VH-VL binders against q9ybr6. Designs and how they scored, part 7

Target 1, 148 residues: q9ybr6
Amino acid sequence: MSGSVLDEEAEKLMDYDYLLEKLYKKVPPKSGTSEYRIPEPQIIRIGSQTVIRNFREIAQALKRDPKLVARYLQKELATAASYEEESGQLILNVKVSRKVVNQFLQLFMKTYVRCPTCGSIDTKLLRQERAYMLKCEACGAEQPVKPI

## First folded at step 17 (VH-VL)

Design y01
Fold by ESMFold2, look of step 17:
Structure y01 (fold): chain C 148 residues (1-148), chain A 120 residues (1-120), chain B 108 residues (1-108)
Amino acid sequence: as target 1 above (148 residues)
Amino acid sequence: EVQLLEPGGGLVQPGGSLRLSCEASGFTFSRYAMSWVRQAPGKGLEWVSGITGSGGYEFYADSVKDRFTISRDSSKNTLFLQMSSLRAEDTAVYYCAKDTDIAFIYFDYWGQGTLVTVSS
Amino acid sequence: SYVLTQPPSVSVAPGQTARITCEGSNIGSKDVHWYQQKPGQAPVLVVYDNSDRPSGLPERFSGSNSGNTATLTISRVEAGDEADYYCQVWDESSDHYVFGGGTKLTVL
């Protein structure tokens, strides 16, 4: 997304959180506990780039829009990222190991998915004015979170 | 050549504050996570705090949480540790440590350390 | 609150093999790193990812990790290997680095 303002696109992604939940019917609707595991990243390193081949499946397990998770990784890895909608792959313009990618995906789970009160992953991100809220659908807790 | 230089340290009273700095060179600072590790006199190594390369995550050992703040300034290639509410148990040599990656994997380089003494 | 336990000391004759253990619950599922620290000096990395050596380190330094025990092995020990050795992991559940308590290697 050459020339695009990623902050504007990230804010728009929050508007679609409800539709995201409905579109990811293939992911278990509720796991209930912290024992839920996301798929291991399937990584190919090509030249100076890293491709996550199963990125769509990872985003589905995180119950979040792939573009949102891609923006998160772009920020945390300090590199450009391109999500390919047709293939469901993410291309990162940096050589990065599976361990590093997995560490940030686990941090994404803890920060933007898992309820800090009850541990459930049955949550969604809500956009309110200049803030983001993590709302747990299992226990009802709401927490502010930093925008992506 | 990677260099990590920790000028500073010193003597401080209990309840006091001190800011440690670590000036980095020889690598692209923003691409690596950084940590502070301390060692009390005659004791083992204790990890204190770490910060990702982007600065997006900061973590703290339970012993220092809510009293210490890690930060980084990529324009100055400098890592900081703001220490407050200091206790005698915080007396240690404080090392700046460079991670091998932008997240937390292992340390490939260490500074020489700087002594912080907390006593009345 | 993940804990790594090391013996306080290990003694070995020159030319022999030293083995320094690091015990942790299910440590075999973690990547273990080892640091050497000589008196008055900063630690230096001697093994990473359980068994890999940094560039320029002697082949005498090796490591293994399975079950609840990781082991640093130093073959053909020399007087210059006398130091404290620390194991380390990154614990994802707590988002902490954890060090073992350290082992003093004495070369008799």
Scores: ipSAE 0.852, ipTM 0.928, lowest interface PAE 0.6, mean pLDDT 88
Fold by OpenDDE, fold request of step 19:
Structure y01 (fold): chain C 148 residues (1-148), chain A 120 residues (1-120), chain B 108 residues (1-108)
Amino acid sequence: as target 1 above (148 residues)
Amino acid sequence: EVQLLEPGGGLVQPGGSLRLSCEASGFTFSRYAMSWVRQAPGKGLEWVSGITGSGGYEFYADSVKDRFTISRDSSKNTLFLQMSSLRAEDTAVYYCAKDTDIAFIYFDYWGQGTLVTVSS
Amino acid sequence: SYVLTQPPSVSVAPGQTARITCEGSNIGSKDVHWYQQKPGQAPVLVVYDNSDRPSGLPERFSGSNSGNTATLTISRVEAGDEADYYCQVWDESSDHYVFGGGTKLTVL
């Protein structure tokens, strides 16, 4: 009884689906991209200035030099910023809300920390003469990013 | 008083280009994010593009990505939208909107809008 | 993409309370803003940050946001309140502003 060409194709399709199911079972559940959360900025307002009290901790979470992050915020907020190494605080010469600071910190994460290829936060920012290069330690990807 | 003036609308052929401008006054222009929002005839509001106060970040809706370019000139207090490869579906009233802050929070002021018609 | 859903229309008699809903996944964790648009006019901010009201707006306008639903409430509705209303959020995941589809409020 010559099984119809249709039966062979159906068996091959069933085998493919079975193989796909087995492959999906072996793929460790993509560890839910635990949304790498940056600590919430602790902000106090003093006169016309805004102080981020836990800025050192934020920079550590971002795995970047606090001075670099400070320069970034200075640029994006169009204000002078001073990082205090002793206290770990950042002083901004402007009144700014926590929401605004958070938005720029998140953008910093997306631009200068997170690998666009694999999503890893295990990255290094390499300074080149006129540009920065974001290098991923997880997947090896390199991406040019705008200078800070 | 905050004022947003939007000249530059008009009729353009499909595939054509048009540059919109929004002249801002009554506030420190560089301290606020700006956006373009459009509204097709008889339709709802659609965010098109936004730029931070410093100009460091530009964002685009998927519908206009790679075709539209948002920019700003602080010396002129002017927001721009360069539109290229225009399509019939781009026909809309285009509003410039002032954000309440240097980042994207909400719009506290809107221009009166300018009509862009894309038609053969 | 993040989506905001509004009813296309709401009708209310003068003096009554209108409620316009804006539904979105976990919208209660976001800041919702509302705009009023009258025919032939530009939108105007009426509620921001869920429940705050711009200066000059009547106390009749209020907002709330919890769970998956934000609500614009207009008490003691007047004929002049007839307009389209849009909810809006900033979506941090996509870095986009997102508008609801709009609700036409008719005063009967």
Scores: ipSAE 0.922, ipTM 0.964, lowest interface PAE 0.5, mean pLDDT 93
Fold by OpenDDE, look of step 17:
Structure y01 (fold): chain C 148 residues (1-148), chain A 120 residues (1-120), chain B 108 residues (1-108)
Amino acid sequence: as target 1 above (148 residues)
Amino acid sequence: EVQLLEPGGGLVQPGGSLRLSCEASGFTFSRYAMSWVRQAPGKGLEWVSGITGSGGYEFYADSVKDRFTISRDSSKNTLFLQMSSLRAEDTAVYYCAKDTDIAFIYFDYWGQGTLVTVSS
Amino acid sequence: SYVLTQPPSVSVAPGQTARITCEGSNIGSKDVHWYQQKPGQAPVLVVYDNSDRPSGLPERFSGSNSGNTATLTISRVEAGDEADYYCQVWDESSDHYVFGGGTKLTVL
């Protein structure tokens, strides 16, 4: 099945972008209270869209539902996002850099995952009627957080 | 052409309040993070506050935390800095700065700045 | 808090090369940006992402970053290059933009 020249070029571009992202140095561990690291986003750009290839893995590292993380990114990036359950990828309807995506993911971790009291990542996010509550399983602290 | 206009500076007494504005044009305002950077007379640049493109996150320097509030109105393409409990050390030229992206990367454009003087 | 340290002043003769350093803990792992500020003017971006140059800036301006030191290099210095130069980073630990103290470049 001779893929159209366009398909071959698109595949080459995707491969190139993927390779480029692999060449990016891993961001060194953040200096702070927690050495917990989330995976760096692996992104490819297709036209006006950005695909996070390892989004499922990122969500797992964040210990949150991928759909929740996707909603968060939609809001922060002011764009539409589509999570593909089969591939584990997130498609963003905007051109965005790895740096920007990573920054928001880090902010997500700080806001919706990390306990502000003890620094633990063993937390649960509970949806309440008008707010979210971050509950720490390590120290028992509860913190209201902005709705996603 | 990107333009950043900063009205609202002036003289204010210690303990007083002042609201700065930055009117943006020449780019999609909501797509870019914005910041305030100040410079005291004869001193260096100091980052004051920043807000993401969507307005979802606000950050403040420790020196202004709980006293200053950054906000934006996308309908008016305007960035604001509400300053309260002003101190003499807040005297500076205040610049609005456009980030190169929706998050905090670097500033590609600066306003001309507005002078805020806090004095009795 | 993350701190960037610059020399307060650097002097260079016309036609020579000026090097302005910016020191920070593990700054080589960060993206460093540089701004030029002339008297009475707003800052202008001259180098971004360690070594990239905005359109319109002469090739005389270059940047490097490794270890604990970022460097702004201005080759073939001209009288018009006399200004204050500031390095900057985003500190993800504190969620702050951090500026260096600035360096006054004097062209002798």
Scores: ipSAE 0.905, ipTM 0.953, lowest interface PAE 0.5, mean pLDDT 93
Fold by OpenDDE, last read:
Structure y01 (fold): chain C 148 residues (1-148), chain A 120 residues (1-120), chain B 108 residues (1-108)
Amino acid sequence: as target 1 above (148 residues)
Amino acid sequence: EVQLLEPGGGLVQPGGSLRLSCEASGFTFSRYAMSWVRQAPGKGLEWVSGITGSGGYEFYADSVKDRFTISRDSSKNTLFLQMSSLRAEDTAVYYCAKDTDIAFIYFDYWGQGTLVTVSS
Amino acid sequence: SYVLTQPPSVSVAPGQTARITCEGSNIGSKDVHWYQQKPGQAPVLVVYDNSDRPSGLPERFSGSNSGNTATLTISRVEAGDEADYYCQVWDESSDHYVFGGGTKLTVL
């Protein structure tokens, strides 16, 4: 009695390993934590000021409004910042190293861009009355974050 | 001259709490990240916690996470470490360390340290 | 967690060159800093950013970093150089400072 291909498929469906395999196939491969790399800031120092020339590009890579990122840097660097919409540059009223800027940009990414649940960078920052909410478009996770 | 003074160490029972302070002078306090580093008797250096110059970010070693709280008061040029649920393993000399910048780069100055002993 | 490995001890004769290694995965891509600690004293920065030296420190102290190994080099070692030496990095992945286990330098 040649057990029908259907019976073999049914038995395979009942196989825990098969179900696990199907589940794992449906689980998008943990997108290898492709280290999402933010472009390196191009910094020019002019007197007591630091200019980030490619700030618009950095903000785009972060998938956030340049003004928001500027406010963040202003806060973290404890300085005044001015975003130039025409040039896409950020002017900081402080002398700061590339290393410091990079560190804060990385922290920005970790805090305000990357999903802590799945690691996706496909997220939205939603302003709530007293806080910000980071919403992941990939996994649906929501996390409160400190206001900028 | 940069000076870091660390009062607040002492003897505490397991499960107890202690608050360390580090009084800073000789530099613009708010422009530099600060850290606590501890050293158990006869052991190496262990980073405990750090806070950015603005106070926007606080980081903790896994060994002290949820038990210790780092904070700073710019008006007083003082760094704090609130320690709770203290364990025998927390016994160490605790150093206040000044970072060379507003973020975490390296330590250019250290306090003399204060001894915290956790013993029943 | 990122780990830095140092030899527990290094011994050198006076006038010789001491080399203290700090091993870490791809440490060459990081900035390594070194601290000297004498008995009963607080640590002191001796090398930063792999090879830079703070003002006031003798030229005998130098650093290098490549591949998986950072090295603190102390030339013309003196008795006063006897101390514990610690390497340090900032780990961006964990947002932690990481210290090596320390190396005791003995001047024979």
Scores: ipSAE 0.919, ipTM 0.963, lowest interface PAE 0.5, mean pLDDT 93
Fold by OpenDDE, last read:
Structure y01 (fold): chain C 148 residues (1-148), chain A 120 residues (1-120), chain B 108 residues (1-108)
Amino acid sequence: as target 1 above (148 residues)
Amino acid sequence: EVQLLEPGGGLVQPGGSLRLSCEASGFTFSRYAMSWVRQAPGKGLEWVSGITGSGGYEFYADSVKDRFTISRDSSKNTLFLQMSSLRAEDTAVYYCAKDTDIAFIYFDYWGQGTLVTVSS
Amino acid sequence: SYVLTQPPSVSVAPGQTARITCEGSNIGSKDVHWYQQKPGQAPVLVVYDNSDRPSGLPERFSGSNSGNTATLTISRVEAGDEADYYCQVWDESSDHYVFGGGTKLTVL
């Protein structure tokens, strides 16, 4: 009685190890822990303002809309921020150090980009009415995140 | 002059709760991250919790996670540490510390500390 | 978790140079800060960002950081320098401040 190939596959699907193996096979080889590095912000201070010259590039590295990242920094730095679409620069109405900017960018990555479940940066931020949802394209995990 | 005043310490039973306060003056409170650091008797410094200037991020040491809550009231220039489920090992002098910036860089000012004793 | 290791004690004669080390994995890539704590007092910042000194502190206090070791150097040590010294870093991986275990400096 040739148990149908379907029954063997069904039994294998019930094997946690098999599912895990399939999941791992679908998980692109952990591209070497190449520590996803955000570009170092290029900062210029002009009077009481701080300009991030390469902000567009930073936002691109974060795979998020520059305006979103700008809003985030505005909130965290408790200052007004203006993104210049032409130049790709962000103007902050505060004197801030590169260290501080870097720290918040890293936090942005951890909060709004990196999947807390699998560590993937292949994620989407979905705006819901009162919250944001971080959805991982790699593992499918969804996590609510604070609105920006 | 920067001042950090830390009232609220005292004796509490194990499993009890206590709320610490740190009243800040002499600087724009909302522009600086704040932290709590504790020191058990005869021991070293242990970072407990920190909050960014905007209050957007709160971090906790593993030893106090889910038991302690850091918060701040900018209108009152006050930092808080709500402690719950207190343990004997939480006995320490608790310092509030002002960060040099809105994020976590280093502490440029410390309060004088307040003693919290957890004992049956 | 990131760990900072300090010697528990260092002894030095007056007028000599004290060196207090703080060891950590790749600590040279971090910014190290140092605090002085005298008995019954709150800690005081003495060195920040590896080698910078707060205003009001004597030039005798200096810092360096390379490789796996940060060092607080106190030249021409005085009796008043007797205290506990703590190194500190911000660990970006865990989003925690980390302190060393502290070093008691004794002036003989």
Scores: ipSAE 0.919, ipTM 0.964, lowest interface PAE 0.5, mean pLDDT 93

Design y01
Fold by ESMFold2, fold request of step 19:
Structure y01 (fold): chain C 148 residues (1-148), chain A 120 residues (1-120), chain B 108 residues (1-108)
Amino acid sequence: as target 1 above (148 residues)
Amino acid sequence: EVQLLEPGGGLVQPGGSLRLSCEASGFTFSRYAMSWVRQAPGKGLEWVSGITGSGGYEFYADSVKDRFTISRDSSKNTLFLQMSSLRAEDTAVYYCAKDTDIAFIYFDYWGQGTLVTVSS
Amino acid sequence: SYVLTQPPSVSVAPGQTARITCEGSNIGSKDVHWYQQKPGQAPVLVVYDNSDRPSGLPERFSGSNSGNTATLTISRVEAGDEADYYCQVWDESSDHYVFGGGTKLTVL
């Protein structure tokens, strides 16, 4: 740890664009707003496999169990999916683009997370056997959703 | 050597029903989303409906929602469009279109289309 | 919902450059695809992902997308390029494909 670390911090603090971005990043997004967005998937393609390196962070943003989101992607991509608990990565046994993964994650958000009544993502997914109910904690609306 | 063949079509009365088929070959059918696109005589292209490769999502243009149903049968490599409550404005050439992926990106192959006429 | 607007027609002399526009709100944030349709035929893809060319298409076909306008450009236009051209996007807010109204390219 040295003065080179301090020098880099001082340089960044004098950058006007950096300071503006830092200030805007400190304003927390309101929970349950309709403008909430999913982190962009960080994808590595290895042979016939696709690895989503930030999958835990994606599942956390969706406020859902990573294993549930993995099962959803396994179904929609018609391939085996393995969630690595220690690394937080998802391994898909198919070549897929970021666009395709994003499209299904946005559909997951619309189907299993976002309240169709008020647009809040402050929701719970309640499972009874193989049936699912989406309950909004912001407006109280409750509706069935298709099973995963 | 991708081929999409839309046998069928024909003349139908207003309020009637018709099912279109699209027989696919030259690719692994279940790995690709599929769509129906129509074109009224002398008019432009209108997307009608799409279905993901897994069949997990089906989407419809507002003009046909609740009257048309898209489906697929992977054992027959066939895409279907069940049309009901047909109207004169549904008269068009109907194309099936293959997406480039299991979700909706763009179309790389089209069938030659089949004419549906709603008249009398 | 989301609308793509194209001019109904564009006329160009052989050997010149044709530019066909596709207007849409914030279309620059979307991936735009272009299809050519000759009379009595099915459409064929000529540009995808804004600017990429399918195999077998000459370099004369190109595309761009910025702001509210996507453009299909055909340089050194030939009589065989005379066709209708459609732009297309997938609109994630509505979960619909959307086509523009089409542009008839006439080579005079």
Scores: ipSAE 0.849, ipTM 0.927, lowest interface PAE 0.6, mean pLDDT 88
Fold by ESMFold2, fold request of step 19:
Structure y01 (fold): chain C 148 residues (1-148), chain A 120 residues (1-120), chain B 108 residues (1-108)
Amino acid sequence: as target 1 above (148 residues)
Amino acid sequence: EVQLLEPGGGLVQPGGSLRLSCEASGFTFSRYAMSWVRQAPGKGLEWVSGITGSGGYEFYADSVKDRFTISRDSSKNTLFLQMSSLRAEDTAVYYCAKDTDIAFIYFDYWGQGTLVTVSS
Amino acid sequence: SYVLTQPPSVSVAPGQTARITCEGSNIGSKDVHWYQQKPGQAPVLVVYDNSDRPSGLPERFSGSNSGNTATLTISRVEAGDEADYYCQVWDESSDHYVFGGGTKLTVL
């Protein structure tokens, strides 16, 4: 069995997944809750390099400029990082697992995105000469954070 | 061959301070997170503190937070634990542990440990 | 303050299978690692990522993790397996490593 029958089963499966997601969206999530998730990194290893194919989507979920998140990963992974504007991909000059990348992305969320006062991810980073400030747009709290 | 050497240790009075060191060899030190783990006599393992390979993040168990400081010096391939305000409950063998990656995953190598005794 | 609970001791006859449990809330969503420690020695890794075995360790060591229980299984137990065994996770909510209290395996 190949061809059109398998196409029908694939369409049926996609319809099931779509309906299941629609059902779970009946309960609106709170902005900045612990339920909010960073997209899973789509990683390809090429020799001594790692490519994150969906890096732009990850940066968008973090509500930050991709070049800022890339600079953060370059620092924390102790390697050169190149963000490709056209493709939205990040190239890391190190072999690194999805688990490690995800751990640092979760730490980025905790350090530079999530408000420590109210837990909202609706925040901005403000660079002020020698300091970075995290400003929460939901509750108005401001606090210094370490520079990237 | 990966080696972690913890010279030092010793006897310290309550309220005193001591700095532990762990000299690393056989791997690229800056590529790996490191931790201190302690074990009181006759007791189990207790994670004390960890630091990422870049040094960008330091974490501490609640029992030692604000009294202990972890640090690393990549030019010397050395991990440190600065202990202050020591208490009798800090008496333990302190192990240096190497993580398998630049972040916190699991330990693949341990030092042989050094005894710290806190008593009058 | 994530907590891992292990039985204090487990006894098995030589040649039989030892099972050492590690209980934790929703531990099945975490990666569990296991260490063996013999008297006067540093711990050594025996299982990582729930079920993977380090190079050079006997294939008799295996692990599983589901629900609220992770289990280290040692088949065809030998006298040389007598040791303390610790489970470990990295808890992302607290940014702490956590060890279980340890289990003494006795081979009788």
Scores: ipSAE 0.849, ipTM 0.926, lowest interface PAE 0.6, mean pLDDT 89
Fold by ESMFold2, last read:
Structure y01 (fold): chain C 148 residues (1-148), chain A 120 residues (1-120), chain B 108 residues (1-108)
Amino acid sequence: as target 1 above (148 residues)
Amino acid sequence: EVQLLEPGGGLVQPGGSLRLSCEASGFTFSRYAMSWVRQAPGKGLEWVSGITGSGGYEFYADSVKDRFTISRDSSKNTLFLQMSSLRAEDTAVYYCAKDTDIAFIYFDYWGQGTLVTVSS
Amino acid sequence: SYVLTQPPSVSVAPGQTARITCEGSNIGSKDVHWYQQKPGQAPVLVVYDNSDRPSGLPERFSGSNSGNTATLTISRVEAGDEADYYCQVWDESSDHYVFGGGTKLTVL
């Protein structure tokens, strides 16, 4: 067949893609987009300790049990961490900056909360035998993640 | 006093492997993130890889990802870089660098570097 | 993928002020650190967190960062300041450290 027939098929495909793009532009953003923000840690330093006063609020924004996030920070900061249930505060037995805490909280979000397939934060973290699994409730993707 | 010593280095052929080490002293090793930074002859500094103080996160420059592996051994106060599938463009002086914190902020101390040459 | 751009060289006379720029998209929102490297030596930190000096460094070394430009300023330049200077950031989006290409400061 001639190159003119092939050119007409290519033009149809470009029009089809244009219509799909126009349709998808009207789809609302999925939950957990880049506009979702973790509250800034409210840090108080007391002697050799660091207190995160709004830790419950942070854990809520991460959609995870505060004790799980505390265990993560205990591991990554290589220090003892104590979560006070009644006050919602986390006590770290190390002097640590807001920058360091925030870096690890952002890494927690990337590793244990955001779906790597669709970017949604509507996810669950499941312990199954020897594996931790991240299950996306928005797109259904499931993958293993590093244990906490 | 803080010291970082990078014994090793050497001449390898393309496709070969080499492990670099960096022996640390004068600070609590597990409290600090560590990085490898390289400098090709006559060129600038290029960050290669970093590891958090706990070892929980390892990051790699795109140029070395899947070929190099960073690791640390707290019992030996030693940082490692396992290099595989080496290429001529990996020829450089390799520095180990100590971060100022358990995560990635900036480097306060550097080793003196060791030369790795990849050529036929 | 985040890029820091420095001029390849800067020349100043002894006693004058040297300014070495580091340009990056929205670099003013980042913490910029500066290292000095003399021939055959490892780099040494000279400014951190945009404008802070490590202990023992002369107050002649200072820094600033706003908009798309960070600047290392060395006042009353001495012959011993002749070196290569690198800016650095941690880029959170890529989880990479990034260095500028380096600036050779010549004192003549």
Scores: ipSAE 0.841, ipTM 0.920, lowest interface PAE 0.6, mean pLDDT 89
Fold by OpenDDE, look of step 18:
Structure y01 (fold): chain C 148 residues (1-148), chain A 120 residues (1-120), chain B 108 residues (1-108)
Amino acid sequence: as target 1 above (148 residues)
Amino acid sequence: EVQLLEPGGGLVQPGGSLRLSCEASGFTFSRYAMSWVRQAPGKGLEWVSGITGSGGYEFYADSVKDRFTISRDSSKNTLFLQMSSLRAEDTAVYYCAKDTDIAFIYFDYWGQGTLVTVSS
Amino acid sequence: SYVLTQPPSVSVAPGQTARITCEGSNIGSKDVHWYQQKPGQAPVLVVYDNSDRPSGLPERFSGSNSGNTATLTISRVEAGDEADYYCQVWDESSDHYVFGGGTKLTVL
């Protein structure tokens, strides 16, 4: 049965569409609203300092090194930050509210964790000499991000 | 006393550019996020752009994205809004607004506003 | 985009209580802030964090927020309370400040 050249092209198009559909099914929906939530920061204030008690857990949820997240916060808050490895707490040399800390943690997630292409949180942050590259393990997308 | 002064408003043609400034005093400028909010004649308030205290993050309303640029100079305690590709619908009183914190919570102080008119 | 809906106008007689509503999806989970704006003037903060009042504001001003509705309440309304009132939130999803459309309060 000599299928017409048109039939072969139609079959190829169908195969392509099928492959595309399979590919899209593997790509998590661009849900701008990732259901992924990081733990709320547990904050205590001591004098002029703010302590995030559950900072290790937050960093784990962000799938990033606590020291990296700490550097980010000290930059955004324009203050000194000290991560205590034993306790898992972060000490900020500034009085700051839970709301503010939470907002910057959310921004960290959006900037340095979440893939802008597919919305996945399965990403790696690669340090290149003067730049950071966010690599998505789900869709393979790579994009430069501002250095921390 | 907190003061916010907004010079730089005026008349500009469509497609033109204008730079607004807001001079801040009475508080530690770098410790607070700042925003621009505009109000078209006889209309409500519309947030335009915001910048964190450190300047690390800039955000824009969809209506002005890629046309407006917010910036700040801590040495001068001044907030800026560079406007380009101006449209008639950008005609409004532009307010400088001080946030209550280094991030975006709410506005505790407002400037008097400056009128920007985009007309041929 | 997140949307806040206010009635365009509310009228009240002097000495009575005015209630201005601000509706938004699950707004009760957000912090709502309110501004007063008189003709020809800049907005002024009157309520923040749902129910807190800035220093210097009369106790007549109060706020509440639950479910899908935030409410600004002005008791014993005076002629000087005639103004436009705006509710506001920060939307974490879009990273935008969002204002309601404003409500004109008329004192009859």
Scores: ipSAE 0.890, ipTM 0.948, lowest interface PAE 0.5, mean pLDDT 93

